# Miniprotein binders against b1l550: the designs that were tried, part 78

Target 1, 279 residues: b1l550
Amino acid sequence: MRLPEELLERARDIHSEAPSHRIKLDRVGSFGLKVPVEFKGFLLLAEADVWVSLPEGRRGVDLSRQVEAIYELSNPPKDPFSLCREAAISLLEKLNYADSSGVSIRFDAPLQDGESLKYYGVEISSIASDEIINKIRVEILGMTACPCTAELIRAYKSSEIAATHTQRSLGILEVSTKAEHPDPDKLASIIERAMSSPLRTYTKRPDEGGLVIRSLSNARLAEDVVREMIHLFLEEFGHLPEDTHILAAVRSMESVHMHDIYAERSFSLDEIRKEISSH

## First folded at step 9 (miniprotein)

Design kv53
Fold by ESMFold2-Fast, scan of step 9:
Structure kv53 (fold): chain B 279 residues (1-279), chain A 83 residues (1-83)
Amino acid sequence: as target 1 above (279 residues)
Amino acid sequence: SMKRVRIEFTFDEENREEVLEFLKRLARELAEKYGLIVLVYVEDGRIRIMVKGDPEAVDKFIEEVLKELEKRGVKYTVRVEEL
């Protein structure tokens, strides 16, 4: 059922009214929209959040314009980077009262794993204000092995490969930059290379044994993994603008504890280079 | 009423990064001066500026941007579209 459009002339325009309190809001929008995206040859179901700023003199946002912007640009499906950027720009252009806009798109990205696939988490954002800021967050599981317990076992019983506990660890890289979004596959690769070993969707016994031996031979603290992720990030993405902000973190699901171990570092490229250059 | 305009500039590739930083700074200064909302971004190798606000302020913004580019002696082509 559709009500007559003539009713719009009699109904109050609530959104254009003065609010009860003259307070600016930073983000007002439609959250949890389901949108199709094309990512590296795959058609994926993603979730999108779209938002704009709301000035202190306006009661509400035109939500229909936000939904139109994302759905017009998502049909046919396109890559999430272009979708994110184009939708943020479109929102800022179409909603005349807004001084900023943003779009975030979340999905599980396929990654080639031998003859099978594994998946890692991706969140891509574009924020438009006086310029465009691009953000990306990548999360992927890997394996870590404890060097402390390995050393104790070596002291107790000498062997060529020290016994120690292993566990799943979640690696996180988040980047905010004025340049293009970093390639999430490269960010995932950095995380996996920093770990004691990557995890796999499917292993046969010989492969599983090799993965375990690799992790035991490459034992790393969560702190070691974060430092290695930063080192590898600088090698791959050191060309990004100096004001690029990065978060590198590891959450280790310790097999010998009832709790997790967490390590993180946030930095700008300018900040970290000055730190590394000091003795 | 509010006026919305997209300005698209094409510059020689060798000068694009320097001109982009210049236009970003200029746009911020003029946005504050004239009470405008301005977005500067790159699309397909071209520099785009979206500006919105009071019609007279928008026109002054466009005039001042073009004046400053001419003062720098930068060669460009420009397309102005009202949204």
Scores: ipSAE 0.514, ipTM 0.845, lowest interface PAE 2.3, mean pLDDT 87

Design kv54
Fold by ESMFold2-Fast, scan of step 9:
Structure kv54 (fold): chain B 279 residues (1-279), chain A 83 residues (1-83)
Amino acid sequence: as target 1 above (279 residues)
Amino acid sequence: SMKRVRIEFTFDEENREEVLEFLKRLARELAEKYGLIVLVFVEDGRIYIFVKGDPEAVDKFIEEVLKELEKRGVKYTVRVEEL
């Protein structure tokens, strides 16, 4: 049932009214929308946020126009990179008062794991203002092994492969760039290669033993993993614009402690290159 | 009273990067001068400029962009679409 359209002529236009305080808002929009996306041959249910800036002289945003923008572009489903970019541009074009717009899309990405699949977290966004800024955040679990305990056990037994505690660690790479979104599978690969070993969805006992031996032979601190992620990132994506911003982080869920260990570094490409080349 | 225009440029590939940086700088200068919202982006190998604001200001923006490109002597194809 719809109310008579004549009521719109008598009702106040609340959104166009002056606000209680003349303060600009950076992000106003519809958050938590369910949207289908096509990702590398998979049809996935993603969660999307869409927003625009709101000037200091306007009370509210036209939310229905925002939802129309993303849903028009999501049928048929398309890749989340194109959807983010096209929807952000569309929002800026359709909403006269906005001087910026943005779209974020979150989903769990399938990754081939032998004959099975494993999943990692992806959040992709595009923000349109005077240019388009593309952001991507990838999170994937891996394994780390403690080098300190490994050295103590090696000293005790004089063995080539020392026993040590292992734990699940969450690796994080976040990239903000004026270029195209980096391939999330490549970001996930960087994180896994920086770890002591990757995790598997399924292992038989011999394969599980192999992963443990790999981890023990490649013991790394959270700090080591962050530095290695940065090194590998620069090898793969050093061609991105110099003002590209990166966050590399690891959260290690320590098996011998009641608390986690966390290490991170934020940097721009121009900043990190100067740092690495300095004396 | 708001006017919205999308301008599509096709340039020779060898000059595209330098022209893109030029257009971004020019668009920022003119956006400040005329109080316009301007977005410059690339899609399918073409450079797009979206501009919105007062109709007279939008028309002056377009005129100045085309005049400055002509001064540079760069070969291009342009399509102007009112939204």
Scores: ipSAE 0.476, ipTM 0.831, lowest interface PAE 2.4, mean pLDDT 87

Design kv55
Fold by ESMFold2-Fast, scan of step 9:
Structure kv55 (fold): chain B 279 residues (1-279), chain A 83 residues (1-83)
Amino acid sequence: as target 1 above (279 residues)
Amino acid sequence: SMKRVRIEFTFDEENREEVLEFLKRLARELAEKYGLIVLVWVEDGRITIFVKGDPEAVDKFIEEVLKELEKRGVKYTVRVEEL
């Protein structure tokens, strides 16, 4: 049933009314929207959040205008970086009471893995206010092998390749910058290269054996992986603005424990250069 | 009552990066001075400024930006669109 438009003239405009308390809200919006995106030749189902700031004197946000903004820009599907940036700008333009806007888009990105595909997690956002801040978070699984147990087993039985426990580890790189979003494939590559070995979607026994041997020959602590990720990041993306902020982290799902091991470091490019140059 | 304006600049000279940094700094100063929300970005090779706030303040912002560009002797083409 569609109610008559004449009722709009008689109904209170709740959103434009004064709120119960005169308090500004930072993020008000539509969360969990399903949107199609085009990513490197693939049509993917993504999930989007859109929001704006709400001033202290206004009770509510025009949710329909938010949904309209992202859907107008997502048809036909486009790359998620352009969609994210353009939608954030569109929200500021369409909602005149807002002093900031933001869009986040999440999806699983395909990555070529021999003759198959594997997937890694991507979340991108653009936040518009007096400047556009672009954020990207990449998460990909890899394998780590424990060097401590390897050393104990080597001492015990004096073998060339020491046995040790291996486990899935989740590598995380998050970048916040005033420049364009970094290429997520390059961030995923950095994470995988920092690990003892990458994971595969499909392996035959000889390939699986090779992966295990690679991991055992390249045993790394969670702390080692984080430091290597930072080193590789600086080699690839050291040209980004000095106020770029990075989070590098790894969560190791230890096969010998009931709990996980976690290591992280947050830094700005300006901060890390000064730290490194102190010696 | 909020006025919303989109300003697009095309620069003929090979100094877009320098002009972009200048416009970002000027936009911040004027946004604070006039109580405006101002966003500056690059789109399709143009420097784009979005400004919103009180109509009189928005008009003063536009006037000041154009005046400062003329003062610096920067060559440009500009399109101003009210949203």
Scores: ipSAE 0.211, ipTM 0.687, lowest interface PAE 5.2, mean pLDDT 86

Design kv56
Fold by ESMFold2-Fast, scan of step 9:
Structure kv56 (fold): chain B 279 residues (1-279), chain A 83 residues (1-83)
Amino acid sequence: as target 1 above (279 residues)
Amino acid sequence: SMKRVRIEFTFDEENREEVLEFLKRLARELAEKYGLIVLVMVEDGRIRIFVKGDPEAVDKFIEEVLKELEKRGVKYTVRVEEL
């Protein structure tokens, strides 16, 4: 049983009150909402965060309006790019006190892998203010093999393929742009091609041996993988606006250490082109 | 206290790109001048402008945009909706 609606006339509107401290908040909203999305022929249950800016003179945000905005736009399910953009715009339009809004949607994206499926993590965002900024982050596991240890073992045994340690490495590409979101499958492909080898969901022994040999024959430092990811990104997405911002990173879960190795570079397209041209 | 308005423009295809660039520049200039939040976007072949701020500032924004378009002599249709 619900309480009588006439109580709303007697209750204080807490959200509209002045706060104890006149401090603006950058992001206030509903986080961890579950929304259906349609992604490349798959119907997926995604996790969504929805937020707006809160001015220094207002105590709180009307969270119910935020939830209504995204749920109305998610029925029927649509692609996460359109959903992010449309929901962010809708929030900015509906919530008069906000000067910015944003929506992030994250899920595991299926990727065809022979006769099986594998997956990569994707987070798609749109942030609306006086412009719309589209952001996408892709994370996918691959395999790296250590070239340093490979060289030592090759010197010791003089083999064509040196034994070395291999490990899972997480590749990360994050793009912020005023243009449309880059295709996340292409971002995932870039990451995998930069690795010593990709990972598989399912392998038979001959296929598993092939992956190991591929990795050992293509040994790469985390630093090598980041540089290769940037190179491949520029080949595929160099046409994006010059103020497009990219983060490329690798976290290598070193099998011979109790700790990980991490390498990253963030840059704008304008910045990186000038740097490469000087070499 | 904030006034919110959606303005939708339809222009002939031959002029749409030129007018879009003009409106983006004008909107940015007026947003700074009047302290407004202005978002210019293209949807379904139409130029949509969302403007938010003090009522007097919003009204002046709309007036100046329409005045500048009349000066250019381009043909358009406009729909103005208060949210």
Scores: ipSAE 0.138, ipTM 0.656, lowest interface PAE 5.7, mean pLDDT 85

Design kv57
Fold by ESMFold2-Fast, scan of step 9:
Structure kv57 (fold): chain B 279 residues (1-279), chain A 83 residues (1-83)
Amino acid sequence: as target 1 above (279 residues)
Amino acid sequence: SMKRVRIEFTFDEENREEVLEFLKRLARELAEKYGLIVLVRVDDGRIRIFVKGDPEAVDKFIEEVLKELEKRGVKYTVRVEEL
């Protein structure tokens, strides 16, 4: 049912009213929206959050304008990076009381895996204020093998390849920059190359054996993986602005323990270059 | 202290796609040059540009966009609105 438009002239404009308390809110928005995106030839259903800052003198945000901002730009579906950036800017145009806006888009990205596909997690955001800050977080599973147990087994039983425990490890790279979003496939590749071996969606027995042998021959601590991720990131993305901020992390789901091992490092490009050059 | 402006252009439809790509490229260049936030899009058959930044930079942006369109010799009408 649809109520007569004449009722709008009689109803209070709640969101334009003064609030009960004059307190600014940092993020007010529509969360968990479903939006289609085009990603590297795939049409994917992504989840989006949109928000704006709310000044201390205004009671509420116009919800319909927020949803309009992203949906107008999502039809036809476009790449999630352009959608994210353009929707954030559109929010500042449609909601002139807001001094900042943001959009976050999450999806599982397909990655070629032999004759099949595997998937990794992507979350991108754009935050617009006096400037635009673009963020991207990539998470992908890989395999790690313990070098400590490998060395102990090698000492106990001399063998060409020492037995050790292997486990799934989650690699994480998060980048915040004034430049365009980094290519998530390159970030996923960096994570996988830092691991003992990548994981596969589908393997036949000979391929599975090869993957295990690769992992055992390339045993790495969680700490080793994080350092290698940072090294590889600098090789690929060292050209980004000096104030670009990066989080590199790995969570190893230890097969011999009831708990996980976690290692991380946050840094700006300026900070890490000074640290590396001091040695 | 930041200025927000909406610029709406109406072009003949036969020129709209060519002009849109030109304006997107020019807007990107000027946004980088002047430290501006800019969005160029098609809205209801018009080309709409939103620009936000320092007042002097916004004014230079508008001036340079109009100058470059005059050089192209295409017919248009324009509405400029401060938000």
Scores: ipSAE 0.452, ipTM 0.831, lowest interface PAE 2.4, mean pLDDT 88

Design kv58
Fold by ESMFold2-Fast, scan of step 9:
Structure kv58 (fold): chain B 279 residues (1-279), chain A 83 residues (1-83)
Amino acid sequence: as target 1 above (279 residues)
Amino acid sequence: SMKRVRIEFTFDEENREEVLEFLKRLARELAEKYGLIVMVYVEDGRIRIFVKGDPEAVDKFIEEVLKELEKRGVKYTVRVEEL
């Protein structure tokens, strides 16, 4: 049903009115929008949030203009990084009252895995204010093997490859930067290379045996994985601005415990370089 | 009554990082002085400044940005677009 347009002439402009309390709001917008994106040759369904700041003197945000901004830019589907950044800029440019805007986009990214695909989690945001800040979070599962138990079993039975427990571990890399979004495939690769071995979507027996042997021969503590992720990150992305902030973390779902092991480190590029160079 | 303008600068790539930091600082200072919303960002190798607010304040912002760049002796190409 569509009401007559004549009613608009009589209706108050609620959004432009003074609010009950003169309080600025940081984020007001449309959350949980479904948008198609094109990622590395794949058409994917992503989930988007869009928002703007609301000044203390204005009662409400024009939500329809927010939705129009992202949908105009998402048809035809485009790269989620460009969509995220362009939509944030567009929101700030189109909404007179806003002093900041933001967009986040979440999706599962396909990654080639032998004859098949596996998927990892990606969350991207762009926040526009006096400058544009781009943020990306990548999460992917891998395998870790316990070096402590491996050493104990080696001492007991003296073998070339020590038996030990293995478990799934979730690797996390989060980057906040004034430069463009880092390539999530490269972030996922860093996480996987830091692990004892990557996980597979499916394996035949010989490939599965190889994966297990790789993991056992490359046993790593959660602390080892985080340090290796940081080392590999600096090799690949050390060119980013010095005020780029990174979170590297791993959550190991310990197969011999009722609880998980967690290790993390947050840092800026400036901070970590000074730390590493100090002798 | 709100004026919206996008300013696009092309600088020698060798000096771009130094100029970018200068423009960010200047834009922040002028935004406070004139009550403007200003965004400084890089797009396709060019520095962009988006500014919105009172038309007279926007015009003064543009004038002062250009004046300060000339004062520093920076070579650039500029395009100003009203949105």
Scores: ipSAE 0.402, ipTM 0.803, lowest interface PAE 2.7, mean pLDDT 87

Design kv59
Fold by ESMFold2-Fast, scan of step 9:
Structure kv59 (fold): chain B 279 residues (1-279), chain A 83 residues (1-83)
Amino acid sequence: as target 1 above (279 residues)
Amino acid sequence: SMKRVRIEFTFDEENREEVLEFLKRLARELAEKYGLIVIVYVEDGRIRIFVKGDPEAVDKFIEEVLKELEKRGVKYTVRVEEL
């Protein structure tokens, strides 16, 4: 049922009214929107959040304009990075009371894995105010092998390849920058190379055996993986602005424990370079 | 009352990246000077600038941006739209 348009002339404009309390809100918007995106030749279903700031003197946000902003830009589907930036800017253009806007887009990214595909998690955002800040978070599973148990087994019974426990570990790289979003495939590659071995969608037994031997021969603590991720990140993305912020983390689903092990480091490029150059 | 303006520039491909960096720096300086919200971005091969703030400050921003571009001798076309 559609009500007559004439009612709008008699109805109060609730959004423009004074609020119950004169408090500014940082993020008000439409969350959990389904939107198609084009990513490296794939049409993917993504989930988007869009928001704007709301001044202390205004009761509400025009939500219809927010939804229009992202949907106008998503047809035809485009790359999620351009969509994110353009939608954030469009929100500031369409909503005159807003001082800032933001858009976040989440999806599972395909990655070539031999004759098949595997998937990793991507979340990107663009926040617009007096500048645009772009953020990307990549999460991908890999394998780690425990060097401590390997050393104990080696001491107990000498072997070229010491037995140890292995487990799935989730690697995380998050980058916040004034430059364009980094390529998520490169971030995923950094995470996988830092692990004892990557995980595969499909292997035959001889290849599986080789992967296990590689993992055992490249045993790494969660702490080792985080340090290696940072090292590899600096090699690939050290050219980004000095105020770029990075989070590198690993969550290891320990096969010998009922709980996980977690290691992380947050830093700016300026901070980490000074730390490394001190020694 | 806030004034909102979209400025669209078309530059030759060869100069676009250099001009974009110049406009980003200039926009940041002028935004701070005049208390404006200014965003510089590229869309469909064109450089766009969104400006929002007091009408007099917005007008001064536009005048100074155009003056600096003319001073650099860069060939461009410009479209200014009030939102």
Scores: ipSAE 0.070, ipTM 0.562, lowest interface PAE 5.9, mean pLDDT 85

Design kv6
Fold by ESMFold2-Fast, scan of step 9:
Structure kv6 (fold): chain B 279 residues (1-279), chain A 83 residues (1-83)
Amino acid sequence: as target 1 above (279 residues)
Amino acid sequence: SMKRVRIEFTFDEENREEVLWFLKRLARELAEKYGLIVLVYVEDGRIRIFVKGDPEAVDKFIEEVLKELEKRGVKYTVRVEEL
């Protein structure tokens, strides 16, 4: 049922009113919007969050305008990086009370893996205020093998291939920069290369055996994986602005424990270069 | 009460990066001085500046940006749009 337009003249403009308490809010918006995006030749269903800052003197934001803007910018579907950036700028420009705006877009990215596909997690954001800050988080599973148990078993039985426990490990790379978003496929590749071996969607027995043997021959602690990810990141993306911030982390789902092992390091490019050059 | 303006500059592509860096620094300085929200970004090879705040402060911001570009002797085309 559509109500008569005459009611708009009689109704209070709630959003423009003073709030009960004069408190600024950092993020107010529409969360969990479904949007189509075009990513490297794939049409994907992504989930978007859009928000703006709300000043202490205003009761609410115009949520319908935020949703309409995303609909307009996502038709036809475009790459999620452009959508994220353009929507953040559009929100800041259209909503006069806002000091900042932001957009996050989340999706599972297909990655060609031999003749099959596998998927990894991607979250992209753009935050607009006096500058644009682009952020990307990539998460992908790989395999790790324990070098400590490998060494102990080698000492025990002098085996040709050191036996040890293997487990799934989640690698995480998060980058915040004033430059364009790094290519998520390259970030996923860095994570996989730092692992004892990557995981596959489908393997036949000979290939499966090969992955296990490779993992066992390339045993790595979670701490080793994080350090290798940082090393590889600097090789691929050392050209980014010096104030670029990175989080590198690994969560190892230890097959011999009831708990996980976690290792992480946050740093700026300037900070890490000074640290490495001191050695 | 609040004024919103988009300023669009077209510069020679060879000069764009240097001018972009200059405008970002100038915009940051003037935003602090006048209490404005200012965003400098590139769209379709053009440099855009979005500014919002008190009308008098916005007008002073625009005046000072154009004055500083004129002092540098930079060749450009400018479009100013009130939103």
Scores: ipSAE 0.329, ipTM 0.763, lowest interface PAE 3.6, mean pLDDT 86

Design kv60
Fold by ESMFold2-Fast, scan of step 9:
Structure kv60 (fold): chain B 279 residues (1-279), chain A 83 residues (1-83)
Amino acid sequence: as target 1 above (279 residues)
Amino acid sequence: SMKRVRIEFTFDEENREEVLEFLKRLARELAEKYGLIILIYVEDGRIRIFVKGDPEAVDKFIEEVLKELEKRGVKYTVRVEEL
């Protein structure tokens, strides 16, 4: 049903009014929009958030213009990097009161896994103001094996392969840069290579046994995994601008505890290079 | 009453990165000086500048950018569009 347009002449323009308190808001927008994207040959259903800053003198944002910006650019579906960037720019251009805009797109990315596919989490953002900041967050599960318990069991049974507890660990890499978004597949690869072993979508029993043996022979603390992720990141992406900011983290879902272990490091490329070079 | 303008520059491919860095530095300075929102980005090999704010301030910004490019002897083609 559609209400008569004559009502618009009598209704107040609430969003253009002065607010009760003159306070600027950093992000106001439409969150949880469903948008199709094309990612590496796949048509995926992604979830998008779209926002702008709101000045202290304006009560609200025009939501219809926000939705127009992303939907116009998402038909036909395009890659999520271009969509993020173009939509953020479009929002800043269309909404005259905004001094910044942003778009975030989330989806599960397919990754070739032998003869099958597995999936990892991707969140891509672009924030436009006086510059464009591109942000990408990749999360992928891997396996870790405890080196402490391995050492105890090896001491107890010196002639046997060291047994230890294994668990799923979630690896996280987040990059904020003025350059183009890093390739998420490469970020996922870095995370998996830092783990005791990657996880598989499908294994036959001999392959499963091999995965377990690999994990046991490559036992790592969450702290070890974070350090290795940073090392591998610098090898792959050390060419990014020096003011690029990275978050590297691991959440280990400890099989012997009711709680998780978490390790994290945030840094800029400039900071970490100076730290490593000092000793 | 806000004015919104998109400026598109085409430069020789060899100089694009150097000119882009220069324009970004200039824009940061002028945005603060004139109270403008200025975004510089590259699209299809061209440098685009989006600027919005007070009409007089927008016009002063455009004049200053063109003046500085001419002063530097940079070769370019420019298109200015009011949004």
Scores: ipSAE 0.284, ipTM 0.740, lowest interface PAE 4.0, mean pLDDT 86

Design kv61
Fold by ESMFold2-Fast, scan of step 9:
Structure kv61 (fold): chain B 279 residues (1-279), chain A 83 residues (1-83)
Amino acid sequence: as target 1 above (279 residues)
Amino acid sequence: SMKRVRIEFTFDEENREEVLEFLKRLARELREKYGLIVLVYVEDGRIRIFVKGDPEAVDKFIEEVLKELEKRGVKYTVRVEEL
């Protein structure tokens, strides 16, 4: 049912009214929208947030225009990087009162794993104000093996490959840059290469044994993994602008503890290069 | 009564990053002077500026941007589109 459009002439324009308190809001918008995206040959269902700034003199934002803009840009489905960027620009252009806009898109990304697939978490954002800032966060599980217990067991048995505990560890890389988004598959690859071994969707017994031996032979602390992730990131993405900000983190779900171990480092490219070169 | 304009510049590729940083600084300065919202970005190898605000202020912004580019002796082609 549609109400008569004549009612719009009698109804107050609530959003254009002065608010009860003259306070600027940084982000106001539609969160948790379902949007199809095309990612590396896959059609995926993603979740999107869209927002704009709201000045102190305006009561509300035009939410219907925000939703319409992202849906128009998502038909046909396109890659999430272009969608984030184009939608953020479109929101800033269409909403007169806004001095900034942003879009975030989240999904689980497929990654080839032999003849099967595995999945990792991706969040892609673009924020438009005086320039465009692109953000990407990648989270992927891998395996770590404890070097401390490995060393103790090797001392006990004088073996070259010592038994130790292994566990799932979640690796995290988040990048904020004025350049284009880094390729999430490359970020996921960096995380996996920093781990003792990657996780698999499918293994047969001989392959599973090999994966375990690989992990045991490459035992790493969470602290080791974070440092290796940063090292590998700089090799692959050191060309990004010096004011690019990175978060590298690992959460290790320790199999011998009731709690997790966590290690992280946030830095700009400028900051980390000076730190490394100070030796 | 807001005016919205996209300005698209094509520069020689070797100068694009230097010109981009110059335009960002100029846009920031003029934004504060005229109370405008200005976005500077790159799309398809071209520098784009989106500006919105009072019509007279937008027109002065465009005029001053073009004057400063001429003053620097930068070669460019420009398209101006009102939204």
Scores: ipSAE 0.435, ipTM 0.819, lowest interface PAE 2.7, mean pLDDT 87

